# VH-VL binders against Vitellogenin-1 (vit-1): the designs that were tried, part 25

Target 1, 170 residues: Vitellogenin-1 (vit-1), of Caenorhabditis elegans (p55155r1310to1479)
Amino acid sequence: SVCKVQKNQIRTFDDVLYNTPLTTCYSLIAKDCSEEPTFAVLSKKTEKNSEEMIIKVIRGEQEIVAQLQNEEIRVKVDGKKILSEDYSAHQIERLGESDIVIELPEGEVRFDGYTIKTQLPSYSRKNQLCGLCGNNDDESTNEFYTSDNTETKDIEEFHRSYLLKNEECE
Key: E = the ipSAE of ESMFold2; O = the ipSAE of OpenDDE; V2 = 0.75 times the mean of E and O plus 0.25 times the DockQ between their complexes.

## First folded at step 12 (VH-VL; framework fv_cosibelimab)

Design p1 (from n4 with heavy chain S30L P100E; at its last look DockQ between E and O 0.86; V2 from the best seeds 0.00; counts 0 for: pae E 2.4 > 2)
Fold by ESMFold2, look of step 12:
Parts: structure tokens; sequence; C-alpha cells
Structure p1 (fold): chain C 170 residues (1-170), chain A 119 residues (1-119), chain B 112 residues (1-112)
């Protein structure tokens, strides 16, 4: 199962396509919402009118932040800039000049500055995922569950529930 | 503006428990980490434990394992530290502090909560 | 498990330079970043150095940090000492094996 975020659209793990313009505030893209969470994927726009994104992956005690800079993906692990020669020590693979894969406990996240693909095995975390990518329950209904696990048909309410708004972003 | 506001001073008897709150305002509570640090009168800083609210799991210093419980309430942006089986040696100012992740500096601190344990 | 050892106190005159050491007991001081905090009486600590030698905005450039792998220690150096620098100073580093932070014992800086 794959969730794709690109150009203000999301295609969820359950193959539901909707428009959700990300902001300069982080939004929760996908998270292990089981009793023992292992990862979270978040993203924001670099600027209000840009399609370029910054990705944050929280994996165990590590925080990985990546964004495109000067046509090259730049990676920080726990705030420290990491050169591509050190990527493998952090379970990160460089696929090209601007394209990386970040390993998850049961899957991966591919990112190139403009597209986020979160790929998990189809059996992984059934009904225990949360975020804008949905819960991966094999149901392709137009049912969205907010961060408090309330079903809604209001896409704006769904998106708002995963938005991490603060003073520095909009 | 990020602020950490702690609950007020407490006076406790030996053998009881205390629960100190730390409410975060400004910034984004879920994605940061919250540590608890104490300081006995005239003494240094002692790290007690940490929680990252997005995962809800805490880690504790070995010295406090079994006596301390750290929790977070996402809906109120509040972290809690509960210390049980209090002794006179637990008299201290208790601070909460925030960092961006597990390796970065504590960039915001609460004002401190004095807990006095006396018979 | 490791400890960070600091001198108990240091003193120096205004305008002079002081260095506060922070020695790691086991494992390499260079394996993790060292942070430095300043604490004035009655106040919560504030960061003066992070990532070994970086200053937060608002911290004057007379505060500097360094690492000496040979002595397995970190140092906080304060030049051009001012009366307002009188405070307690703590070093700190993360302990990956115990999933937590370690503070040094603290150093009382007296500006004569």
Amino acid sequence: as target 1 above (170 residues)
Amino acid sequence: EVQLVQSGAEVKKPGSSVKVSCKASGGTFLIYVISWVRQAPGQGLEWMGVIRPIFGKANYAQKFQGRVTITADESTSTAYMELSSLRSEDTAVYYCARSENYRTAFDYWGQGTLVTVSS
Amino acid sequence: NFMLTQPHSVSESPGKTVTISCTRSSGSIASDYVQWYQQRPGSAPTTVIYEDNERPSGVPDRFSGSIDSSSNSASLTISGLKTEDEADYYCQSYDYSNHGWVFGGGTKLTVL
C-alpha cells in the first residue's frame, strides 16, 4: 500500500484521492497509531505559494528532516546535517541527485522535494494507522477519521485535525 | 511565543506522591520532547526522565525507575510528572524543559515547582 | 553510563577570561554534542552553547565552546567577563545507552 502526496493532492493508502493544500505548518501525513507507535511522517510547504515541501520523519529516537536545496536533497538527523556518505548509517538511501528513501520499521518513505510516497506492506498496521493518508483498512469509502477518531465527510475538518498550527506558520 | 507554565508549589509528607503539571503554549506540543529535571536546594541539575508526546512513551533515569511516571495529554498540551514514595531527599525544585528532539539542547524551561517533603 | 565532571567553582576578575571544563568519565566526549546552560540564582537555566560550540541568538560571542578529544573534555570559555556572568554553569550530553541526558555537577562562577 502506497500513499502519495503531491501538488496539493493526497492519494491515501486505501486509494482515496482528495485535494488538501498543505500549509507552512506541519501536517501529520502518516503515523503508527498503535499502542506502541514506531514512526510518524509529517510535512509542510517551504513557502505559502510553493509546491516544494519539507518532510519530517520521526523514527524511534531519531528525527529526520529533509528538503530540496540547490537541486539536491539536504538531510538533517536530529538537527545535524548529514552528508550522503553517512546516509546508510541512518537507514537513508540516495536514489538520485534529489531523491531519497528513508527506511521505516515496516516500509519506507520516498521523497524528492515535491512528492512524498509512503509505502507500507498491505498487511502492515491495518486499522492502526492515522493521518492524512488514512488508516489503511482496505475500505475505499469516503469516510475520513479525524485525529480524535471521529468519522467525518468534511475534508476540511479532517485536514484541520492533523494540522500542527503555531505562531510561525500559516 | 513558546512558554512552559508549571503548577504551584506543594508540601508533602514522606511516603506520599506528588504530580506536577507543565502546560505548553505556543509552538507545537506533539512533536517536541519534554524532560523533567530537578534541583535540590544548593545542588545541581538532575535529569529525571523524558516523554515525546506524539508517541506517548517515556524513558526514565535509572535512579527514578519505578517511582516516576511521566505522561502527556495532547488535548491540553500538558505534560505531567508524578513521583511516588516521597522522601525528604526529594525536596527540590522540579523543572520541565523542552527540546526539539532527543539530542538537542533544552531551549525552553518552565518556571520550576518547589516540592517540599517534610514530616 | 558516564559522568560529566566540572570544577566546583571558578573565579576571575571583570574583563578577564575564564574556562570551565567538563570531563566525560567513559566513552568519547565527541560521541555526542555537548550543551552548556547558565543558571542565575532563583531562575531556570538558559542555553548558552549547543552542539559543542554554537551560540543561540542573543548570546554574546564572548561565550564559546570547544571539545578536546585528547583530554576527553568539553570547555566553556567566557571572555571579557562581566558582573552579570556570575552564575552556575552546567554541561550536558545525551547517553544513548540509557536513553537520557547527563548533566555535569555544575560550576559556580564568581566574578570578582
Scores: ipSAE 0.508, ipTM 0.828, lowest interface PAE 2.4, mean pLDDT 88
Fold by OpenDDE, look of step 12:
Structure p1 (fold): chain C 170 residues (1-170), chain A 119 residues (1-119), chain B 112 residues (1-112)
Amino acid sequence: as target 1 above (170 residues)
Amino acid sequence: EVQLVQSGAEVKKPGSSVKVSCKASGGTFLIYVISWVRQAPGQGLEWMGVIRPIFGKANYAQKFQGRVTITADESTSTAYMELSSLRSEDTAVYYCARSENYRTAFDYWGQGTLVTVSS
Amino acid sequence: NFMLTQPHSVSESPGKTVTISCTRSSGSIASDYVQWYQQRPGSAPTTVIYEDNERPSGVPDRFSGSIDSSSNSASLTISGLKTEDEADYYCQSYDYSNHGWVFGGGTKLTVL
């Protein structure tokens, strides 16, 4: 199962396509909402009028932040800048100059500065996910559950529930 | 501005429990971690544990394992620290502190909560 | 597991430079970032150095941090010492083996 976030469009794990603008505030793209959470993927725009994104991947106790700088993806692990030659030591793979793969306990997150692909094995976390990527229950008719696990048909409400607003972002 | 506001002072009997709250405002609660640190009178800082609210998962210092419980309520942006089986040695000021992740510096601190344990 | 050892107290006159050491008992001091916190009497700690040598906004450049791998120690240096610098200072580093933080014992800085 693959969730794709590109520009203002999201294709969920259940292959539902919808439009929702991301902001300079972090939005929860995908999260393991099981009893034993293993990962979360968050993303925000670098700037209000930019399609460039910053991603935050939380896997276990680790936090990975990645963003495009000078046409190269730069990565921080737990706040520390990681050189590309050390990516492998952190289960990160560099693909070219501006594409990285961050390993998840199951699956991976691919990021090129603009597009976020979260890929999970077909057996992984079925009906156990939440976020803008949906619940991954193999059902496309019930795709939009808010963060409080309420089904909605309002995409804006759906997005707002996963938007982490604060005073420093818009 | 980010602020951590803790609950008020507590006076407890030995053997009882205390639950201290830490409400975060001015920032994003979910993606940060909250640690609890205590300081006995005239003593140094002692780390007790940490929680990552996004997962609700907490880690504890070995010294407090089985006696401390750290929780978080996303809806209220509040972290809690409950310490049970209180003893006189638990008399201290208890601080909550925010970090970006488990290994980054505490960038914001609560004002502290005095917990006095006396018979 | 490791401990961080600091001197109990240091003192210096205004305008001078003072250094507070923080020695790690085991493992490399460079393996994890060292933070320094300032605590004035009756107040909560505040961060003065993070990631070995970075200063938060609002912290004057009189404060600096360094790492010495040869002595397995971190140091907080305060130049141009001011009366307002009188406080307790704590070093801190993450212990990966225990998935938690370790604080030094604290150093009381007295400005003479």
Scores: ipSAE 0.875, ipTM 0.946, lowest interface PAE 0.6, mean pLDDT 95
ESMFold2 (binder alone), look of step 12: mean pLDDT 92; pTM 0.943

Design p2 (from n4 with heavy chain T28I; at its last look DockQ between E and O 0.81; V2 from the best seeds 0.00; counts 0 for: pae E 2.9 > 2)
Fold by OpenDDE, look of step 12:
Structure p2 (fold): chain C 170 residues (1-170), chain A 119 residues (1-119), chain B 112 residues (1-112)
Amino acid sequence: as target 1 above (170 residues)
Amino acid sequence: EVQLVQSGAEVKKPGSSVKVSCKASGGIFSIYVISWVRQAPGQGLEWMGVIRPIFGKANYAQKFQGRVTITADESTSTAYMELSSLRSEDTAVYYCARSPNYRTAFDYWGQGTLVTVSS
Amino acid sequence: NFMLTQPHSVSESPGKTVTISCTRSSGSIASDYVQWYQQRPGSAPTTVIYEDNERPSGVPDRFSGSIDSSSNSASLTISGLKTEDEADYYCQSYDYSNHGWVFGGGTKLTVL
């Protein structure tokens, strides 16, 4: 199962395509909402009028932040800048100049500064996910559950429920 | 401005439980980690446990395993610490503290909550 | 697991430089960041150094942190000591084994 976030469009794990503009506030792209959570993928725009994004991947007790700088993906692990030569030590793979793969306990997150692909094995976390990527329940008819597990047809409401808003972002 | 505001002082009997709250404001809550640290009178800081609200999973110091429960409510940006089977030695000021991640500093602290355990 | 050991107390005159050590009992001191907290009487701790040698905004550059791998210790150095620096200081580091933190025993700094 693959969720793709690009520009203002998201294709969920259940292959539902919808439009929702991201903001300069972090939005929850995908999260393991099982009883044993393992990962969360968050993203925000670098600037209000940019399609460039910053991703934050939380896997267990680790935090990985990645963004494009000078046509190269820069990575921080737990707040510390990591050199590309050390990516492997953090289960991160560099693909070319501006593409990285961050390993998840099951699956991976691919990021090139503009596109976020979260890929999970077909057996992984079925009906156990939440976020803008949906619940991954193999059903496309019930795709939009808010963070409180309420189904909605309002995409804006859906997105707002996964928006981490503060005074410093909009 | 980020602030952590804790609940008020508590006076408890031995064997009872206490639940202290820590409400965060002025920032985001879910992606940080909230630790609880206590300080007995005239003593040093002692880490008790931590929770990452986005997961709702907590880790505890071995000393408090089975006796402490840390929870978080993302909807209210509030973390909780419940300590059971209280004893006189649990008399202390209890602090909540925020950290961006597990490896960096506690950048913000609550004002502390005095918990007094006495017969 | 490891412990962080600090001297119980240090004292120095205003204008002088004082150093507070924090020695890790096992594992490398450089394996995880060391933080330092200042606590004045009746107040909550505040961060004065994070990530070994970084200062939060508002903390004067008189405060600095360092790591000495040879002695497996971290140090907090306060130059140009002021009376307002009188406080307890705690070092801290992350413990991966229990996904928690370890505090030093604290050092009482007295400004003479």
Scores: ipSAE 0.856, ipTM 0.940, lowest interface PAE 0.6, mean pLDDT 95
Fold by ESMFold2, look of step 12:
Structure p2 (fold): chain C 170 residues (1-170), chain A 119 residues (1-119), chain B 112 residues (1-112)
Amino acid sequence: as target 1 above (170 residues)
Amino acid sequence: EVQLVQSGAEVKKPGSSVKVSCKASGGIFSIYVISWVRQAPGQGLEWMGVIRPIFGKANYAQKFQGRVTITADESTSTAYMELSSLRSEDTAVYYCARSPNYRTAFDYWGQGTLVTVSS
Amino acid sequence: NFMLTQPHSVSESPGKTVTISCTRSSGSIASDYVQWYQQRPGSAPTTVIYEDNERPSGVPDRFSGSIDSSSNSASLTISGLKTEDEADYYCQSYDYSNHGWVFGGGTKLTVL
């Protein structure tokens, strides 16, 4: 199962395509919503009118933030910038000039500044995922689960429930 | 401005429980880390436990395991600490404190909540 | 489970330099960041040093931190001591094996 965020659109783990409401505030893309959560993937736009994104991956007690800067991918782990020679120590792999792979406990996140691909094994975390990427329950319906696990047909309510607003973004 | 505002002082009887709240303003409550720290009169700081609200699971110092429960409510940006089976030695000021992640300093502290346990 | 040991108190005259130690009982002091907090009477603590030797904005440069791996300790050094520096000081580090933070016992700094 793959969830793809690109060009203001998202294709969920259940292959549902819709416009993404990404802003300069972080939104929850995908999260392990089991009793023992292991990861969360968040993203925001760098600017309101840009397709360029910043990704945040929380993996256990680690936080990985990545974005393009000056045409190169820049990575911070727990707030500290790291160089590509240190990536493997943090289960990160550089692919080419601006493409990275961040390991998850049972999958990976691929990011190049413009596209986020969250890839999980097809057997993994069935119906225990949440976020804008859906719950991976093999249903391609127009019904969504908000962050409080309530079904809704209101896509705006669905999107809003995963938006992490603060005073510094809009 | 990032602020952590705690609930008011409490007077409790031995054997009861207390639940202290810590409401965050500013920043992204879900993804930062909230710890609870207490300080008995004339004593030092004692870390009690921690939660990262986005995961909703807490970890506790061994001394408090079994007596403390830390929770978070993302909808109200509020963390809670409940301490049960209170004794007179639990009389202390209870602080909540925030860090951006597990490897950095507590960069913001609540004002403290005095809990007095007396009969 | 490691402990951080600080002297109970230190004192020095205005204008002089004081150093407060923070010794780790097991494992290396250098394996995790050390933070230092100042607590004035009646107030919540505030950060004066983070990540071993970094100062938050607004903290005077007469505050400095260091790590000494040979003694397995961290130190907070305050030069040009002022009466306003009279406070309790705590070191702190993260314990990955315990999934939590450890504070030193605290040091009362008295400015004579």
Scores: ipSAE 0.451, ipTM 0.809, lowest interface PAE 2.9, mean pLDDT 87
ESMFold2 (binder alone), look of step 12: mean pLDDT 92; pTM 0.942

Design p3 (from n4 with heavy chain T28Y; at its last look DockQ between E and O 0.86; V2 from the best seeds 0.77)
Fold by OpenDDE, look of step 13:
Structure p3 (fold): chain C 170 residues (1-170), chain A 119 residues (1-119), chain B 112 residues (1-112)
Amino acid sequence: as target 1 above (170 residues)
Amino acid sequence: EVQLVQSGAEVKKPGSSVKVSCKASGGYFSIYVISWVRQAPGQGLEWMGVIRPIFGKANYAQKFQGRVTITADESTSTAYMELSSLRSEDTAVYYCARSPNYRTAFDYWGQGTLVTVSS
Amino acid sequence: NFMLTQPHSVSESPGKTVTISCTRSSGSIASDYVQWYQQRPGSAPTTVIYEDNERPSGVPDRFSGSIDSSSNSASLTISGLKTEDEADYYCQSYDYSNHGWVFGGGTKLTVL
């Protein structure tokens, strides 16, 4: 299952395509919402009128932040900048200068500054995910559950429920 | 501006429990981590535990394992620390503190909550 | 597990330089960042040094941090000592075993 975020458009794990603009505040793209959460993928725009994004991957107790800088993806692990030569030690793979793969407990997140692809094995976390990528329950007819597990047809309400509150961003 | 506001002073009997709250404002809550640190009168700082609200998972110092419970409510941006089986030695000022992640420095502190345990 | 040991107290006159040490009992002091917190009487702690030698905004450059691997210790140095610097200072380092923190015992700095 693959979720794709690009140009204010999201294709969920259940292959539902919808439009939702990210903001300069972090939105929850995908999260393990099981009883034992293992990962979360968050993203925000670098600027209000830009399609460039910053991603934050929470992997257990680790935090990985990646963004494009001078046509190169820069990565911080737990707030510390790491060199590309050390990516492998953090289960990160560099694909060229502006593309990285971050390993998840199951699956991976691919990021090039403008596109986020979250890929999970077909058996992984069925009906256990939440976020803008959906619940991954193999059903496309009931795709939009808010963070409190309420079904909605309002995309704005859906997104708002996964928008991290912060008065300093918009 | 980020602020951490804690609940008021408590007076408790030995054997009882206390629950202190820490409300965050002015920044992200879910993706940061909240630690609890206490300080007995005239003593140093002692780390008790930490929680990452987005997962609701808490880690504890061994000394308090089984006696302390740290929780978080993302909807209200509030972290809680509950300490049970209180004893006189638990008399202290209890602080909450925020960090960007588990390995980064505390950047904001609550004002502290005095918990007095006495017969 | 490890401990961080600080001197109980240090004192110096205004305008002088004072150094507070923080020694790690086991493991390398350089394996994790060391932070320093200042606590004035009746107040909550505030961060004065993070990541060994970085200063938060608002902290004067009179405050500096360093690491000495040979002695397995960190140091907080305060130059041009001012009366307002009188406080308790605590070092801190990350404990990977429980994903928590260890504090030093604290040092009381008296400005004479």
Scores: ipSAE 0.900, ipTM 0.951, lowest interface PAE 0.5, mean pLDDT 96
Fold by ESMFold2, look of step 12:
Structure p3 (fold): chain C 170 residues (1-170), chain A 119 residues (1-119), chain B 112 residues (1-112)
Amino acid sequence: as target 1 above (170 residues)
Amino acid sequence: EVQLVQSGAEVKKPGSSVKVSCKASGGYFSIYVISWVRQAPGQGLEWMGVIRPIFGKANYAQKFQGRVTITADESTSTAYMELSSLRSEDTAVYYCARSPNYRTAFDYWGQGTLVTVSS
Amino acid sequence: NFMLTQPHSVSESPGKTVTISCTRSSGSIASDYVQWYQQRPGSAPTTVIYEDNERPSGVPDRFSGSIDSSSNSASLTISGLKTEDEADYYCQSYDYSNHGWVFGGGTKLTVL
């Protein structure tokens, strides 16, 4: 199953499509919300009116940040720029000049500056995923659980619950 | 402007516990890494443990395992350190400190909390 | 688990140069970044060097850091010593094998 974020829209792991205008503050796209979390995927807009995004992937004690720069993906691992020849040492694969794949413990994230695709096996993390991509339970009627695990039909409330608090972004 | 503000000084008796708070403002909280570090009078810095609030997972220095509990509350941007079974040697200033990841410096420190353990 | 060993104290006159060492007991000093903190009495520590040799903004260029793989050590060098440099200095690195930070024992710098 795949969650796709692009053009201010999200198609969840369970094929639910909705409009979610990301901001310049990080939002939680998908996270392992089990008792032993292994990864989190976050994203923000580069500018209020842009479709271009910055992605942050936290896996274990490693943090990967990627964004498009001069039509090539720039990658930082723990704050340090990594050249494409070093990508494999960090479980990152370059698919083209603007595309990368970042390995997760049980899946992957693909990113090209404008589209985020998070792919996880269908048999893992049943009802234990959280974020704007939903819980990956193969049921479309249960996708809108806020960060405090409360079901809602209000898209703005759902999105707001996964927006990381920060006084310095909009 | 990032700030870490800790709770006030405490005077405790041996055998009791203490819980120190550390409230963050002026930036992100959940995606950063929060450590607790103590310093006994006239002695060096001693790392006690760490939490990354978005995962809620804490790791502890071996010396403190079983006596220290580190937690975080994302809704209030506050980290906590609780030390139990206090002894006179636990008299120290306790600091919280933030780092953006596990590879670089603690970029902001709390003001410190003096905990005095006396009879 | 590795340890970071620093001299207990160092002294030097104003205007001179001092070097504070930080020796790693096991594994390579180059495996993990070394940070340096300055602590004045009654205050929280502040960063003077991060990632081996980088200075935060506001730290004078007379502070520098280096790594010596042959002695398995890091060094903090302070040139043009001033009386305001009198403080305790700590090195620090992260231990990925034990999932925690390690501080050196600290070095008291006296400027006289």
Scores: ipSAE 0.621, ipTM 0.858, lowest interface PAE 1.8, mean pLDDT 88
ESMFold2 (binder alone), look of step 12: mean pLDDT 93; pTM 0.940
OpenDDE, look of step 12: ipSAE 0.894; ipTM 0.950
ESMFold2, look of step 13: ipSAE 0.590; ipTM 0.850
ESMFold2 (binder alone), look of step 13: mean pLDDT 93; pTM 0.942

Design p4 (from n4 with heavy chain K57Y; at its last look DockQ between E and O 0.85; V2 from the best seeds 0.00; counts 0 for: pae E 2.5 > 2)
Fold by OpenDDE, look of step 12:
Structure p4 (fold): chain C 170 residues (1-170), chain A 119 residues (1-119), chain B 112 residues (1-112)
Amino acid sequence: as target 1 above (170 residues)
Amino acid sequence: EVQLVQSGAEVKKPGSSVKVSCKASGGTFSIYVISWVRQAPGQGLEWMGVIRPIFGYANYAQKFQGRVTITADESTSTAYMELSSLRSEDTAVYYCARSPNYRTAFDYWGQGTLVTVSS
Amino acid sequence: NFMLTQPHSVSESPGKTVTISCTRSSGSIASDYVQWYQQRPGSAPTTVIYEDNERPSGVPDRFSGSIDSSSNSASLTISGLKTEDEADYYCQSYDYSNHGWVFGGGTKLTVL
């Protein structure tokens, strides 16, 4: 299963396509919402009028932040900048100059500064996910569950429930 | 400005439970981790446990396993620490503290909550 | 699982430099970041050093942190000591294997 986030468009794990622009506040792209959560993928725009994004991947107790700088993806692990040569030690793979793969307990997150692809094995976390990527229940008719696990047809409401607002972002 | 505001002082009997709250404002809540640290009178800082609100899962110091419960409500940006089976030795100021992640510092602290356990 | 050991107290005159050590009992001190917290009487702790040697905004550059792998210790150095620096100081580091933070025992700094 693959969820793709690009510009203002999201294709969920259940292959539902919808439009919703991200903001300069972090939005929850995908999260393990099982009883034993293993990962969360968050993203925000670098600037209000930019399509460039910053991603934050939380896997276990580890935090990975990645963003494009000078046409190269820069990565911080637990707040510390890491060099490309050390990516492998953190289960991160560099693909070319502007693409990285962050390993998840199951699957991976691919990021090129503009596009976020979260890929999970077909057996992984079925009906156990939440976020803008949906619940991954192999059903496309009930795709939009808010963070309160309430089904909605309002995309704006859906997105707002996964938006982490604060005083420093809009 | 980020602030952590804790609930007021508590006076408890031995064997009872206490639940202290810590409300965060001025920043995001879910993606940080909230720890609870206590300090007995005239003693040092003692880490009790931590929760990452986005996951809702808490880790505890072995000393408090089975007696402490840490929870978080993302909707209200509030973390809670409940300590049961209170004893006189639990008399302390209890702090909540925020950290960006598990590897970096507690960048913001609550003002502390005095919990007094006496018969 | 490890402990962090600090001296119980240190004292120095204003204008001088004082160093507070924090020794890790097992594992490398460099394995995880060391943080330092200042606590004045009747107040909550505040961060003075994070990630071994970084200062939060508002903390004067008189405060510095360092790591010594040979002695498996971290140090907080305060130069140009001021009366306002009198406080308890705690080192801290995360124990990933134990999924928890460890505090040193604290050091009382007295400005003579």
Scores: ipSAE 0.830, ipTM 0.935, lowest interface PAE 0.7, mean pLDDT 95
Fold by ESMFold2, look of step 12:
Structure p4 (fold): chain C 170 residues (1-170), chain A 119 residues (1-119), chain B 112 residues (1-112)
Amino acid sequence: as target 1 above (170 residues)
Amino acid sequence: EVQLVQSGAEVKKPGSSVKVSCKASGGTFSIYVISWVRQAPGQGLEWMGVIRPIFGYANYAQKFQGRVTITADESTSTAYMELSSLRSEDTAVYYCARSPNYRTAFDYWGQGTLVTVSS
Amino acid sequence: NFMLTQPHSVSESPGKTVTISCTRSSGSIASDYVQWYQQRPGSAPTTVIYEDNERPSGVPDRFSGSIDSSSNSASLTISGLKTEDEADYYCQSYDYSNHGWVFGGGTKLTVL
């Protein structure tokens, strides 16, 4: 199953489509919410009115941050910029001019600066995922679970529960 | 601006437990790494354990495994360290410290919390 | 499983240069970065060197860090020594095999 984030829209793992604009604060896109999490995918906009995003993938003890700069994807691993010849050492692959794929323990994240596609096996982590991409429970109703596992029909409440707000972003 | 503010000094009897809090102000608490480090009087720094709040899972130094519990509350941006079965040699200043990842320095430290365990 | 060993104390005159060593007991000193912290009495530590040889903003350039592979050690070097440099200094590195940090034992620097 695939979760797609683009143009202020999210299509969840459970094929629920909704509009919720990301902000300049990081939001939790998808996370392994089991007892021993293995990954988290976060994203924010580069600027309030921009469609361009910065992605952060936490994978075990590694942190991978990527964004489009000067029409080229720039990647940092644990705060250090790496060049494309070093991508494979970090389970990152360049596809095309502006596309990268970041491996996850089960699945992958594809990113080009404007679209995030998180792909996990359909059997993966059923009911143990959380974030704006939903919990992967194969329910297509218009209901959402907040970060404290509370059901809501309010998209703003749902989005806000996964927002990592601070004084430096809005 | 990031600041780590810890709970106040405590005096404890042997065999009891203590829970020290570390409240983060500014910055994004959930995605950083919070460690606990102690320092006995006149002694060096001793790393006790670590948590990344967004994962909620802690890892502990072998010496403290089984006696220490480190937790985080994302809603209050507060990390906690609880040390049980206290002994007089646990008398120390306990610090929380933050790092953006596992590869660089602790860039912010709490002010320290003195825990005194009397015999 | 590794330890970081520092001299217990070092001393030197103002204006001179002092070097504090940090020797790794097993595995290569280059396996991960070495950090250095300064601690004054009654205060929390502060970073003076990170990632082997980088300085945080506000740390004077007379502080420098280096790696010596032949002795399997890192060094903190303070040139132009000043009385305000009197403090305890700790090296630190991450231990991937134990998923945690290791501190050196600390070095008391005395400015004569």
Scores: ipSAE 0.503, ipTM 0.829, lowest interface PAE 2.5, mean pLDDT 88
ESMFold2 (binder alone), look of step 12: mean pLDDT 92; pTM 0.941

